# Designs tried in a protein design chat: VHH binders against Protein DOG1-like 4 (DOGL4). Part 125

Target 1, 232 residues: Protein DOG1-like 4 (DOGL4), of Arabidopsis thaliana (Mouse-ear cress) (q84jc2)
Amino acid sequence: MSKMRNLVEEKFLEFYESWVIQLELYLHQLLIAHNNNTMSETELRHLISKLTTHHKAYYTAKWAAIREDVLAFFGSVWLNPLENACSWLTGWKPSMVFRMVDRLRKSRVVLVEAQVKKLEELRVKTKFDEQKIEREMERYQVAMADRKMVELARLGCHVGGESVMVVEAAVRGLSMGLEKMVKAADCVRLKTLKGILDILTPPQCVEFLAAAATFQVQLRRWGNRRHYVTHS
Key: E = the ipSAE of ESMFold2; O = the ipSAE of OpenDDE; V2 = 0.75 times the mean of E and O plus 0.25 times the DockQ between their complexes.

## First folded at step 12 (VHH)

Design zc6 (from zb5 with T100Q; framework vhh_8fcz_2)
Fold by ESMFold2-Fast, scan of step 12:
Structure zc6 (fold): chain B 232 residues (1-232), chain A 122 residues (1-122)
Amino acid sequence: as target 1 above (232 residues)
Amino acid sequence: QVQLVESGGGLVQPGGSLRLSCAASGFTFSSYYMNWVRQPPGKGLEWVSGISRSGSYTYYADSVEGRFTIIRDNDKKMVYLQMTSLKTEDTAVYYCARYQDSSSTLPGFDSEGQGTQVTVSS
């Protein structure tokens, strides 16, 4: 007998497994496009659009799931321990993707000065948005220990319908607060991704997306292999 | 021993329809993401479609989106590919493939079956 997953966890686990398999297939297409200069700009833009749509589909499914159970995303069962260790507010840390952008500076599809300037402006904005969310999360966590929360905890120690109702309302409030913060973090992720893709040329977008997808797929494989080795 | 047996291929005219079947045995079918891949004459393998463990999520290659439908029956251990509006470019040997997470090969699956030939010509 193991811990039973709730319906939200089981549904999102199947979704995520399928989503990652599709990401791996798109990565294959990106690598072919990167290694072959025969694809037109129109064909490259179409591939980039498919990846963008795929990432948006992830957030559509995630936001539906967090409305039902946001806590499932803190310590996700569909992520291995290595993936969970690398998470920032239930996903990738927005500013970290600029490390992948920095690699483009040394590639054959070199960044021009105007692009470097725009990417640095976007990096600064992304870090600002990221820090704003971190401050809100800190305030949320500190608020758990304020006088009002302490009083609610005291009420929760009583056995009775009145105390149960008040505690349930408080827990729902906490979950809604977490959902709002997770969605805010996801909006920064999507805005950062769109911003980078808007600045880059189609061949540079392909190289960037290939690097990002490669990292995501390899991180999952490394964590799954390590988990199997340590827990086999 | 993992076995995948494809069937349902044949000769069909452009605009026609065909339904491919894949019978699986030797593994826990309901635990695996299943795929259809194809190999056109003189070309490499091309991924066509995929379906999640319960059938809730499906994905398609651009070349077949809106024309092909992948479905599965876990009780019968079957995967199907319903093909409509067939084009000469769909001519290929079609293979049923199980996704293997332990695979080091991109796209991360291998064909285990003999395949079924689909020929679209006028």
Scores: ipSAE 0.639, ipTM 0.835, lowest interface PAE 1.2, mean pLDDT 84

Design zc60 (from zb5 with S54T; framework vhh_8fcz_2)
Fold by ESMFold2-Fast, scan of step 12:
Structure zc60 (fold): chain B 232 residues (1-232), chain A 122 residues (1-122)
Amino acid sequence: as target 1 above (232 residues)
Amino acid sequence: QVQLVESGGGLVQPGGSLRLSCAASGFTFSSYYMNWVRQPPGKGLEWVSGISRTGSYTYYADSVEGRFTIIRDNDKKMVYLQMTSLKTEDTAVYYCARYTDSSSTLPGFDSEGQGTQVTVSS
């Protein structure tokens, strides 16, 4: 199990490093597009599609890895301590993207009233979905301290044939519960991202995606740099 | 001292093929994502292709997708770019570049080599 777990972590570490490097390349293209006033709607939609596909590829890889070892995503080795400190259920907190939209408005991004209304409706729905997941996490934590789980933990201290099998089955059940919860959180993330992109015009989408990618890349670089500097 | 030495460039007819090589030294080659970048005459640097530490993941610019293949040999500390169906637009100096998250540039390239000239012309 520990060997299989290490292999999953190593594979996802290499995947994630590659994924972030490709995100940096897309960010460079988004910044060029943002500064180019003559790029066609078709060209902008193509770039937005590339970013959308890239994010979907991340969740495809993540869900395959979680099926093998969901606990690898709680305190991930491919994330620096700053990235891990900013994680909500193994990823970004969906409602945080609305703060990014607000920040872009301070940069003179003009949204029409219909867009503002739809973004507010999406924000409310996203917060509702987050709270539902947080209640499930609370239930999970309470269930781990339930009488039956405490009894199974005690049995884990006794090596007597069938007691090993019972404990192992319970641990698998706990992992399956976490996997379902993480996938639910990821579905909220994807739904929130799609919702915002559906509301915004292509130039606004480019600006939003550039801001989101800039934040993600800078957070990683800053965290990596500060970690290295503290040991120099 | 990080060193990257590119070779394999030359003059080729449109539709032809070339294989570029990059020999790396002075760093733990197997720990780095590696890239090919090119500079066409009178233009800026253009990213061409990238390959993950073990070679498990590869990526290509739209302009070369389906025509170029990036490969690496960690035992030999080599990166290769197999180019097929070459076009006049592929004319450029080709550079091998190591990825680094400590770079002040975006994307993060470090230790680009001397380059190798590829000229596609009839």
Scores: ipSAE 0.709, ipTM 0.877, lowest interface PAE 0.9, mean pLDDT 85

Design zc61 (from zb5 with S56T; framework vhh_8fcz_2)
Fold by ESMFold2-Fast, scan of step 12:
Structure zc61 (fold): chain B 232 residues (1-232), chain A 122 residues (1-122)
Amino acid sequence: as target 1 above (232 residues)
Amino acid sequence: QVQLVESGGGLVQPGGSLRLSCAASGFTFSSYYMNWVRQPPGKGLEWVSGISRSGTYTYYADSVEGRFTIIRDNDKKMVYLQMTSLKTEDTAVYYCARYTDSSSTLPGFDSEGQGTQVTVSS
């Protein structure tokens, strides 16, 4: 734990490490289920439910944390540089998961025409929602360059007194705007995930979730190998 | 070298309770997520419970949820598993295991002790 990390960062670091380790456990169960054709539909639905609950727990913790310090989620200390480089508005880009869905076309569990149509409709809707958020990001970034923001930056360079309180108030205002955008992006992520799972059969859900979890776990391990630390 | 020493196992009747202990040495204990895993007779290893670095977050296998409690004491470098309402299906050798992401297995466990035998039988 570094003196450069605030309390929100330290708590979310511990939460996220634990969350990813639990994801590895679920991934192992998903791989067993995928390779075992004898698992009942009830058992598959229970496993899928555990995964959806696990993802919802992540957003519950995230939204509590961003209410306190949304900036901690831009260049997060609990993510390695590779994970941070792959982030879109503090998380996965919603439309990217359709690439995981495309793998189902080459699997033993084939998609029927009705599912293909619904997935394409969902993909179009997801991209549209992403565009709206990207426009909000552009407007926010442009506003950062206006005269008021330049004046705020100048005030932040002065020592002591009233100027500190003015800077703090303005930073809180900026953080509220970022919090709103991050929550909007997370809502698109959750709606996209739910939409895909609603369209797919339980065996297809297992295969999709296994592919998504595999990518997330491997991306973290690839990045961590670059930053490997030996512990005594 | 990394050492994990389990204790507290024994013979207990169904519905009984036991507390397992794991003493860790040879590594910075407070930096690692810790687990309890078990191996029933004639079966492979199954994960039982896990606990985050400071003890804030705990997770349990469905089969033990509500019956087992994992706790840790970082000052003493100890992990405990409090087991209640024991069932014959809980009969197994119980191992304390340190998490690592450098393992090729999922989940990653790189260090296990000798284990402690728990037998639930009338």
Scores: ipSAE 0.692, ipTM 0.865, lowest interface PAE 1.0, mean pLDDT 85

Design zc62 (from zb5 with S56D; framework vhh_8fcz_2)
Fold by ESMFold2-Fast, scan of step 12:
Structure zc62 (fold): chain B 232 residues (1-232), chain A 122 residues (1-122)
Amino acid sequence: as target 1 above (232 residues)
Amino acid sequence: QVQLVESGGGLVQPGGSLRLSCAASGFTFSSYYMNWVRQPPGKGLEWVSGISRSGDYTYYADSVEGRFTIIRDNDKKMVYLQMTSLKTEDTAVYYCARYTDSSSTLPGFDSEGQGTQVTVSS
């Protein structure tokens, strides 16, 4: 009934909790920087670099973990139910970050025409890449229902080492397919994030990263309060 | 209730070393991310270092990276901060702080300790 946590899940749970706590620390620094007129461009670039490195560290850890158990990332134990409900292929939906970019258009930080054009071009490309991944997932789901998979499932109902090995090989193949799709989705996420940061000035990057981190941290806190109310 | 007791501070010359200790009680120590934070004279609280519940993951402020090492012993309910190559700028009261997501502020820290004074001066 209750799924037992495996080694991959236990290690990534500790990593992720630590990663989010460090994100809160960076968010505090971003909010100070946003309201502080004394920070130099060099200081702002250094803070932006710390956030970029922090996000890259997440994907390094994630890709190591999915190599061992990609299924741990579908309905993840380190995410509360609200975070899981908002997940698209084991993470944030890339096009969603452009809603945070729209916030910049309404703030004190002025976007010039050239930036608006580049951001729109990036938004269109991001949506295209996102749809391509969605088509790959659809093909994967259809393939799971084909005659070969149904036959393998039938064989798995019989006691015997030969049947067990055939079923295990099929499940391993399914996991490898999911790993490839998750990595492809993560590449779109990283390209989208880097693309936005490349277009924005350092003060605009700080405001954007602050908005993104605020949303991520608040979503986690809202979902954790729901868990407290229903299970405490 | 929750109690954190810091010790190990003192007067040290620039380039010197100190090891700070934090003894925790009143909570399930092994379930919490732990931090060292400091308050320099006349300034606000500054985060120094953090360590995950089992000690597998550690993080450091840029100002102390490569000079300080945070470690924990869950059986003894202790957090340590090994400080080397100390600078005048490291002069502060050092506090051990437990992470909490229940705070209305970011980041969320709890500390009931009196802190331990570190003075780096020739």
Scores: ipSAE 0.663, ipTM 0.845, lowest interface PAE 1.1, mean pLDDT 86

Design zc63 (from zb5 with S56E; framework vhh_8fcz_2)
Fold by ESMFold2-Fast, scan of step 12:
Structure zc63 (fold): chain B 232 residues (1-232), chain A 122 residues (1-122)
Amino acid sequence: as target 1 above (232 residues)
Amino acid sequence: QVQLVESGGGLVQPGGSLRLSCAASGFTFSSYYMNWVRQPPGKGLEWVSGISRSGEYTYYADSVEGRFTIIRDNDKKMVYLQMTSLKTEDTAVYYCARYTDSSSTLPGFDSEGQGTQVTVSS
C-alpha cells in the first residue's frame, strides 16, 4: 500500500539523516585518535565498539524497514543521486572495502605477514560470496521482468477483483524474494566488516574505520552539492 | 537571520538538576537536526546531545548518557536539555547548535549563540 510505503520512507529518511550525523561525530573522534596517538588500547577498543554498534543499529533499522517495504531501498529517497549511483544491492559493495585496507600497508603501523595472509584469504572469500549473490540477483531480475510483463498484460485483458488479487500476490512474492536477497548481501557486508576488524590491531581498526567513514560522509556531501557529478 | 538563544544555566550543587532552553528563529526549525554542545573551562568544544527533526531519534555523549535528556517542541521552536545528577565535570558554557552538511568542519554545526553558563560546585 502506498500509504504504508510513504510512512516507511518518511521514518527511514529521518533515521538515516540522524544516523549519518552521528557517523560524522564518530569520524571526528576517529580522526583525533588517529592523529594524536595518545589513546590507550582500552580507549581505542571502546571507540571501535561504538562504531560497530552504530553499524549494527543501521542494519537492525534497515531489516525492520525492508520487511515492511523492500522496494523503498531501490532508488532510496534518503540517498542523493550520487549515493544511489554508487549502491550495490542497496548498500556498499563488500569487495570495495579492501581498497581502503590496502592503504594500511603505507600507514605508520605496518601489517605483519600473518595479517596480510588472513586479509588476502578474506578478500578471496568476500569476492566469491559477492559473485554468488550477483548471479542470484541476475536470475531474479530475469524472472522478475518476465513475471511483471505477464502480470501487466493480464491486467489489461482481465478487469476486476481477480486481476487485482493476482497482481497483489505476485508483487508480494517479488518483494519477499528481493528482501531475502538484500539480507544476504547485508550478511556479506557484516561478515566482511567483522572479518577485517578481527584481523586488524586497534590502531589499524581506527585508521580503517576513519577511511570508510570519510568516504561515506564525503560521498554524501559531494552528492548533496552535486559538485563532482555536475562539474566534471 | 538565524538566531539561537540559550537560557536556564546557573550555579548548582553536585547531584542537582537544571533545564536548559534554546529558542530558535530565522529558519525552518522543524527541518533541522539540533544539538547541544559545551565548552568546559580551558578545554575545546564537546558535543553533548542531538535530536532529529521530529524528536523521534536522540543521541548522547557517553559522559551524559542516562543523566541528560534532549527534547524539542517544533510548534514553539524550542529545544531543551534536562540535566540530572550533575557532576563538577559538567561545568561549562552550553551552546545550542543547528546541524549543517555545508560546513567544512566535522561535525557540521551552524550558528551559535552566546551560550548559557552551568557551574556545578559545592
Scores: ipSAE 0.702, ipTM 0.876, lowest interface PAE 1.0, mean pLDDT 85

Design zc64 (from zb5 with Y57W; framework vhh_8fcz_2)
Fold by ESMFold2-Fast, scan of step 12:
Structure zc64 (fold): chain B 232 residues (1-232), chain A 122 residues (1-122)
Amino acid sequence: as target 1 above (232 residues)
Amino acid sequence: QVQLVESGGGLVQPGGSLRLSCAASGFTFSSYYMNWVRQPPGKGLEWVSGISRSGSWTYYADSVEGRFTIIRDNDKKMVYLQMTSLKTEDTAVYYCARYTDSSSTLPGFDSEGQGTQVTVSS
């Protein structure tokens, strides 16, 4: 008998495992494309489109899941401890992707001044949006501890069938607030990713996506290697 | 002892169909994502299709999307690849592969089968 995983967690665990394995396959294709001078611009754009669609599919599945159980995304069972330790609001920290952009300075295709300017403008905007979300998270956690805890405590003292429905409504309200904040953070992630891809040329997009996918895949593999070290 | 045994390959004319089978033993089959990979003559390995642990999620290479169907039977410890509308470009040795995230390869495979030859020719 297991009480550790509900249906949302079991479904998303299998989805996420499959999604990451497909990301590894796309990473392989990105590495081949990066080293293949004969691939056409149309072929590169198709590959970039596939990666974009793959990331959008993740957020479609995530938003459906958080609507049912947002708390499953805090301390996720489909992530290893290292991935969970590196999470920012249930996912990657938006500003961190600009470290991947820095790798383009080592590529054979140099960024032109217009691209550098647009990337710096995007970096500043992303950092501002990220900090705004961080402040919202802090305010929400404080409000949850103050207002909703008092409300739930009061409702728990009422003896009767009515109290069950009112407690359900209060818990739903807390979950909806958290869901809205997670979705806002995901919107910053998607906007940042789209912004970078809109600024870069197709070969630069391939190199950027390869760097991002490499980091995500390697972080997961490094964390999984710790499984047999200790439970502590 | 992990073992994967492919079968069902053969010579078929363009437009034909074949069903490949992979029999797994020596591990908890229902806990692993399974793949079909192929190696055309004179080329490297090409990923063809993958299936999640329960079969709820399937993925296909663009070259086979809409023509191939991957299926698994966890009770029988079998993975199948139903191939229709076969093309000369599908000629390859087909391998069944168990996914692992501990390998240095992308995607990671810790066990591959012995392979089954598919030849599409007039």
Scores: ipSAE 0.668, ipTM 0.863, lowest interface PAE 1.2, mean pLDDT 85

Design zc65 (from zb5 with Y57F; framework vhh_8fcz_2)
Fold by ESMFold2-Fast, scan of step 12:
Structure zc65 (fold): chain B 232 residues (1-232), chain A 122 residues (1-122)
Amino acid sequence: as target 1 above (232 residues)
Amino acid sequence: QVQLVESGGGLVQPGGSLRLSCAASGFTFSSYYMNWVRQPPGKGLEWVSGISRSGSFTYYADSVEGRFTIIRDNDKKMVYLQMTSLKTEDTAVYYCARYTDSSSTLPGFDSEGQGTQVTVSS
């Protein structure tokens, strides 16, 4: 395989470790803001902007990495087994974030009717976009088992540079298809996140982002604890 | 035994420069994300800067962005904080902290030292 495969995995592993540690620091700031009501609206908006920029930085790095080796994201060495088990097309399932939004209804910061209506409209659109991607993924997986792919696999067992070139071209095509699908899923994630933040007030945004970051950080910590054999 | 020993603090005038050092021992230094945190007089702990295990990625608090630089030397097991354009609000005890995901609280930092005092006054 390509020399870049190990380099991509090593670089993204170090990037992701750093990115999650920075998310944990932002989570600490969000929890202080949420629990103490000590920050002004301007300070809250600044904190929300920092979180938004942080998430955009993740997708910038991810899209650069998948351009080089998309398959690294379907067997991610930077995610523990629990994080991998909770993955949908290399990331969080877009509709999942509305469960965190639903918790805001029980919060001290109550949603108004106009917000509830806009959130439900966004939920329906997100679910539609999500289902469209799932259908594309199903078509891709079915195509992997067709007669042409079986024949290309057979060619991989034969001696000759000509058959090697044909197999390499087919694998490249498969990788390009996966890259397009992963980027489509990530676009739904970003649109969903932006849509929610656009609907919510700054205090509600802080509560939402705190809930989302808490889930992500705690899931990683629980999975990492499982990875280290602590039961003896 | 994990040990982090901070040094390089002192009294400096506003606009001055200072370099803090942290000597690490008792763990595989090159495998850990390292941080600088500070505690100003009468205030809580404030995260200042962090650096990834190889040094490829660095992060800074808004209050120090563009003025401070975090660097590491894995062969010497050292992490440094180069501080320039120092302000009176930078006055604090500075601690070196190793990131661990095994900490019971957020953020997940360990610090074994007494820190190093930085005082910025005219």
Scores: ipSAE 0.696, ipTM 0.871, lowest interface PAE 1.1, mean pLDDT 85

Design zc66 (from zb5 with T58I; framework vhh_8fcz_2; at its last look DockQ between E and O 0.66; V2 from the best seeds 0.72)
Fold by OpenDDE, look of step 13:
Structure zc66 (fold): chain B 232 residues (1-232), chain A 122 residues (1-122)
Amino acid sequence: as target 1 above (232 residues)
Amino acid sequence: QVQLVESGGGLVQPGGSLRLSCAASGFTFSSYYMNWVRQPPGKGLEWVSGISRSGSYIYYADSVEGRFTIIRDNDKKMVYLQMTSLKTEDTAVYYCARYTDSSSTLPGFDSEGQGTQVTVSS
């Protein structure tokens, strides 16, 4: 049986599908730019800007959606199991992108010493921020067994009348906490991405973004093929 | 069998307008992201516009933004491309394509139609 989807899930599913398809289009452009080396710096910067704008659009949509139902993003129906398995707090793990940067270094990308140092500093900072969020998440999860959640659990056995208000309050409390954590994680993602792009040259940015987009697109394709996932 | 049949092309002067149509059959139309792509003479395929299942999300190539409008009718299984302020560089064979992640190529477009010729010339 197919999982029932709420309105937020349905809307975001359609959005995300569209967004990823557009990402594939950008990926194609990135690959062309990367392989031909015929684009000017201005053109490369424009392409980079398009991608950054595209990513910003995702988070704008996401944050609007999580205000309505953050729980929808925990078990994202628009993702396949493989994508979900690779998710950290409803998105990509920030520290993961440094592995992509490392792969670039093993390719034809040559980073100067100053870039390497800055990237390392950013890596450390990103890792610190991730850990901080993880600690908060852990604390939050442990604190789930508070009075409100216990009451929610208790009421789950026999809900009626005024009990609905208590349940709603408990769910709101839970959601607010989760939303805060998700936003915090997203901020780290955005900061990390911006940090990397600020360190890299335009050609390097294109290669990095191509790698990142490729990973995302292929993960989706592989996962869909493997699990026969249809989002229709 | 998936079928996409394009129509509406023709010869127009610069600044003119055309409306392309695509009739879809052989698949659940409302379940697919639909696209227009074009192939200019001597060039490769170029993505023009895309529209989500419900039509709620739309994207355009920079070259056509503000001039072209993509519309779909799920009941009729049609997708349209309203083209205005046409330029000579818009000359191409236009294809309707559905997105599919089963494609081995990027982007994942499936075009089964013969396309419709659009020629913009003075």
Scores: ipSAE 0.851, ipTM 0.943, lowest interface PAE 0.5, mean pLDDT 91
Fold by ESMFold2-Fast, scan of step 12:
Formats: C-alpha cells, sequence, structure tokens
Structure zc66 (fold): chain B 232 residues (1-232), chain A 122 residues (1-122)
C-alpha cells in the first residue's frame, strides 16, 4: 500500500506542476486579451473554453487520484505550505470567488442589473452548498474520535505494530466517505465556476478568469519563494 | 551555468518536415518541465509546446496541434521537436526553454539558447 500511495503522490505532483505551468500560459493570454481589447467575441469565447477545459482536466485527474489515495489530498506534497494553509477541503473555497466577481463592478466593464441579481442568487446557493459540506466534514471528524477508534488506538499502543492493520482497515473504510465528500466539494466548485461564466459576458469572463488565475499563480510563487528563503 | 543549445533548423518547402534538437547542460535536466518557443519575424515570442519531467504530460499550441510532436530523452539530456506539414506561418527562430517559477516573467521561462532558424518557403 505504501508503494502505491507514494506512486499516486509522485504522479499527481508531476501532473500538477504541468497543469500550473499551462495555467500560467493561459493567464498570459488572458492578460493580453484584457489589456488590448482587440480580440473578437469568437476569439474570447475560444480562450474561455480553453480555460474551462483546463479546469475540467484538473478534476478528471484529481478524481482518478483520490480513488487510489484520497488522503494524499489532505496536506498535499505538490502544494507548498502557504497553498496548503489556504485550502478548504482539498481546494479553493467556492464562496471566495465572489470577492473577485465584486471587483468587476469597479472595472471598465460594468455589470447590468440582471447579472447582479443572478450572481447574488448564485452566491447564496453556493454558500448553502458549502455549509452542507462543512456539516459533513464535522460528522467525519467526530467519527474519527469515536470510542471504537480510541479503543483501537489503545490496542495499538499495547500490541505495538500487530494491531496497526485493524486500525489501518478502519481508516481505509473512512477514506471512501472522504472521497465522496471531496467530490461533492469539487462539484460545488465546478458549478460555481460554470454559473459565473454563464452569467458574465466574454470580456467580463476574461477579467474574472485573469483575476482568479493571477491569485492562484502568485500564491504559489510567494509560498515557494518564502520556503526557499527559509531553508537556504 | 545553465546552457541550452538548439539545432536542426533550416530551409524547407511548405508541407515538409524538420526535427529540432536541444542539448541541455548545467542543471538536473530530468527535474524540469521543458518547452519550445518561437519568434516569427517582426513578432513577439510564441509558446509552441511543453513536456513534463518524465514525458508523461505534453501540451501544444493550437497552431501546431496534430503537426508537431515534442519528445525528451532524459538519459541524453535532450528535448526534440518533430515538425511535419510545415506552413509558411511556422517560419521563426525556435528556442528551447526551461520552466522556472523563480522568473519574474509569466510564464516563467529561461531562454539561455541562441535559437535555431526555421524558414518555410518555396
Amino acid sequence: as target 1 above (232 residues)
Amino acid sequence: QVQLVESGGGLVQPGGSLRLSCAASGFTFSSYYMNWVRQPPGKGLEWVSGISRSGSYIYYADSVEGRFTIIRDNDKKMVYLQMTSLKTEDTAVYYCARYTDSSSTLPGFDSEGQGTQVTVSS
């Protein structure tokens, strides 16, 4: 199992590095599109579609990996400590992106009343879905502190490594439920992203995606730089 | 000192093929994502293709998808670009670039090579 676990982490580390580098390339294209305002609607829609496909590719890879080892996504080795500190259930917190949407109201592109109404409806639904998942997480944390698990831990202390297999089996069983919860959180992320893009015009989508990608890329670079400086 | 040496460019007819090579030295080649970028006459740098550390993940620009193939050989510290069905629009100086997140540029590329000229003309 430990060999299989290490392989999942190593494969996803290489995947994630590649995925972020491609995100940087898309971010560069988004910034050019935003600053020049010379691209046609067809060209903007194509770029938005490429970003959407890129995000879907991340979740396809992630869901394949969590079927093998969901625990790898809690305190991920492919994320620096700053990125891990900012994670909510193995990824970005869905309601956070509405702060980026709010900035669009102060940009050169203005939201119309109908868009504002739809975005507020989406914000409320996203927050509601987020809270449902948080309640499920609390139930899982309580289950880990259950009397049965405490007794298994005590047995492990007395018998050394011999009862570790029983405890590992119990933890493995709980991993299936964690996988379901992580997928539920990811579905909220994807629904929120799609919902925002469906409401916004192509130029507004470009500005939103540029803001989101900028934050993600900069957070990674800041965390990597600080880690290097600290350890050098 | 990081060094990237490109070769294999030349003059080819439209519809022709070329294989570009990049020899890397001065760093642990197998630890880095590698890219091909190009600069057409009178234009800025354009990303062409990228390949992950082991070769498991590969990406292409839309303009070259289905026509170009990126390959790496970690034992030889080489990255290659196999170009087929070449078009006049592919005329450019081609550079091999190592990815780094320490760069102030976005995307973060090191471009230490002098490049290799590809001219597609009849």
Scores: ipSAE 0.731, ipTM 0.888, lowest interface PAE 0.9, mean pLDDT 85
Fold by ESMFold2, look of step 13:
Formats: C-alpha cells, structure tokens, sequence
Structure zc66 (fold): chain B 232 residues (1-232), chain A 122 residues (1-122)
C-alpha cells in the first residue's frame, strides 16, 4: 500500500468521501420513494434531477482533478481495492449497467416493448462507443511501450539533466492521452445514464437509481469491511 | 467514549433566528463528516445538513437551503447550525451526528446525544 499522497489525491479523497455520503442520503430518499408510493410524479422527477445533478458534479470535480493528475485515478487512494478492481478506465463500465436494468426487469420493473426496443438500441450504441475507446486505449498501451523503449535506449547513451527533461516530456504526453481517454469514457457514462433515464418512466428511474446507488454504496462498505493486512 | 452534546435550542417566533451548538469529545473530531439531523413531533429522523472533515464540502436538505448555515471549528471540536427565517415546520429536536461507514444503516449516521429542542411558534 502506498502511503504517499500528493495534493490532488488528498483533495479528491475528501471530495469523494463527501460525495458518497451525499449519495447515501439520496439513496435513502430513493428507497422511501420506491417503497411507500406517496410521492407525486413531480416529486419523483425532482429527486431524479437531484441524482442527475449529483452525478454531473462528480464529473465536474473529476475533470478538474484529472487535468492536474490523471494517474491518480488509476488505482485511486479514495477507493478500496474491490472498488478499484471493478473500475474500467476510472469508472463503471458503461455496457455493464444494462445488466442492472435486466435484473430489475426480471424482478420489479415491467417494461413495455417500446422501452425494450429503445434500451436495446442504446445498449448497442453504448457497446460500440465503449469498444472504440478500448481500441484507442490499446493504441496508447502500444505507444507507451514504444516511448519507454526509446527513453531507455537514450538513457544508455546520456545520463543527465537533458535525459530527465525528455522523460518528463514523454510522461506528460502519455498523461494527456490518458486524460483524453478518461474524458471520452466519462462522456459515454453520462450519455448512457441520460439515455436510460430518458427511456424509463419516473418510477422506473427511481428503481434504477436506487439499484445503482445501492451497488456503489454496498461495494464501498463491503470492501472496507474486509480485513487487509497492512503491506509496507 | 464518543459524546455529542447539543445545545442552543429554544422557543422562537416565525422568521426568527437561533444558533445551535454541538460539543464533541471521545473521538478524533477532524476525521469525521458531521451532520445535523432533526426529529419533528411524531415523525422520524430527517437529515438537515452535513459538512466535510475540513469544512470544504457542505450540503443542505432542500427544506433548509438558503436559511441554515452549518459551520465547524476543528480546534474547538464544535459544530454549529445557524438557523434564520425559521418556520413552524422547523420545529423538532435537533441532533448532531457523525457519519460512519461501519454502520449497517443507510445513511450511516451515529447520533449519540439527547438533542436540543427547537420550537417555532407564534
């Protein structure tokens, strides 16, 4: 376990902890709305809007932070190892969210055929966009290996201040590419979320958002309850 | 031993103001997200406001946003709730609570004190 945290990691750690606590509060409201049926459609739409705004605020903060240090989001200190293991390009994998919709359909949520058709169209588009990003990430992995080999060869010839500057420039170039890919992945996440919420009715949106928030909160709590021996 | 002691409640007219205080002891205060929750007469607990460890991130329930201000002082181990433009609907017992992720409840608030009564009445 690395204990050395830079300023970006420390600031985002506090932000993320607070953000997840607020997500728990919204989850409580979603569960009340789900269970007691006392909320009007207007009240449900307001709650859905609060969740949407909360998610957008996360990405606003994240995009500011990745501008400073995108690498902090690969193996993040504000996530437990289980949360990190479930990450795809610093977040939930867009295509996998449809498994949650499928589970809800088989338990509590009844979808009309028009909704099923639109969800399938969205699922195909989401998978296509996701695969495009995976292809681009593979290209960056190859480029990283090429740049590493070139820098190692140059280090063998010259060791000094200029070699440090070349390594620093190569790292900055890779970081800019990673930032672009993370933002692209986040855009697919936001488009997929919005697309699902547009297709579902307000009660169905509450069911979906409750399931998604429950998974995220419980994954965090479950991962935190595991006993990990401190490794220095 | 964790202790949270709320004070500053009282009787006030609609439109009035009150400042609630919460004195914390028995834990590392600056390591916890802190909250105010309230219990209106005959109703369950209702979250009011929360504040992050450093005070950098602050949240309010819709019903109190713009009227209430949460403040923390980590040196004095205090949380405050400045209430203005009070309404009869704000009548409740107000509790200070810390967040823990080890609680099995959602949200994971730990309310230890007896609370302080706020009554807003003409």
Amino acid sequence: as target 1 above (232 residues)
Amino acid sequence: QVQLVESGGGLVQPGGSLRLSCAASGFTFSSYYMNWVRQPPGKGLEWVSGISRSGSYIYYADSVEGRFTIIRDNDKKMVYLQMTSLKTEDTAVYYCARYTDSSSTLPGFDSEGQGTQVTVSS
Scores: ipSAE 0.627, ipTM 0.847, lowest interface PAE 1.5, mean pLDDT 84
ESMFold2 (binder alone), look of step 13: mean pLDDT 80; pTM 0.812
ESMFold2, look of step 15: ipSAE 0.625; ipTM 0.843
ESMFold2 (binder alone), look of step 15: mean pLDDT 80; pTM 0.811
OpenDDE, look of step 15: ipSAE 0.848; ipTM 0.940

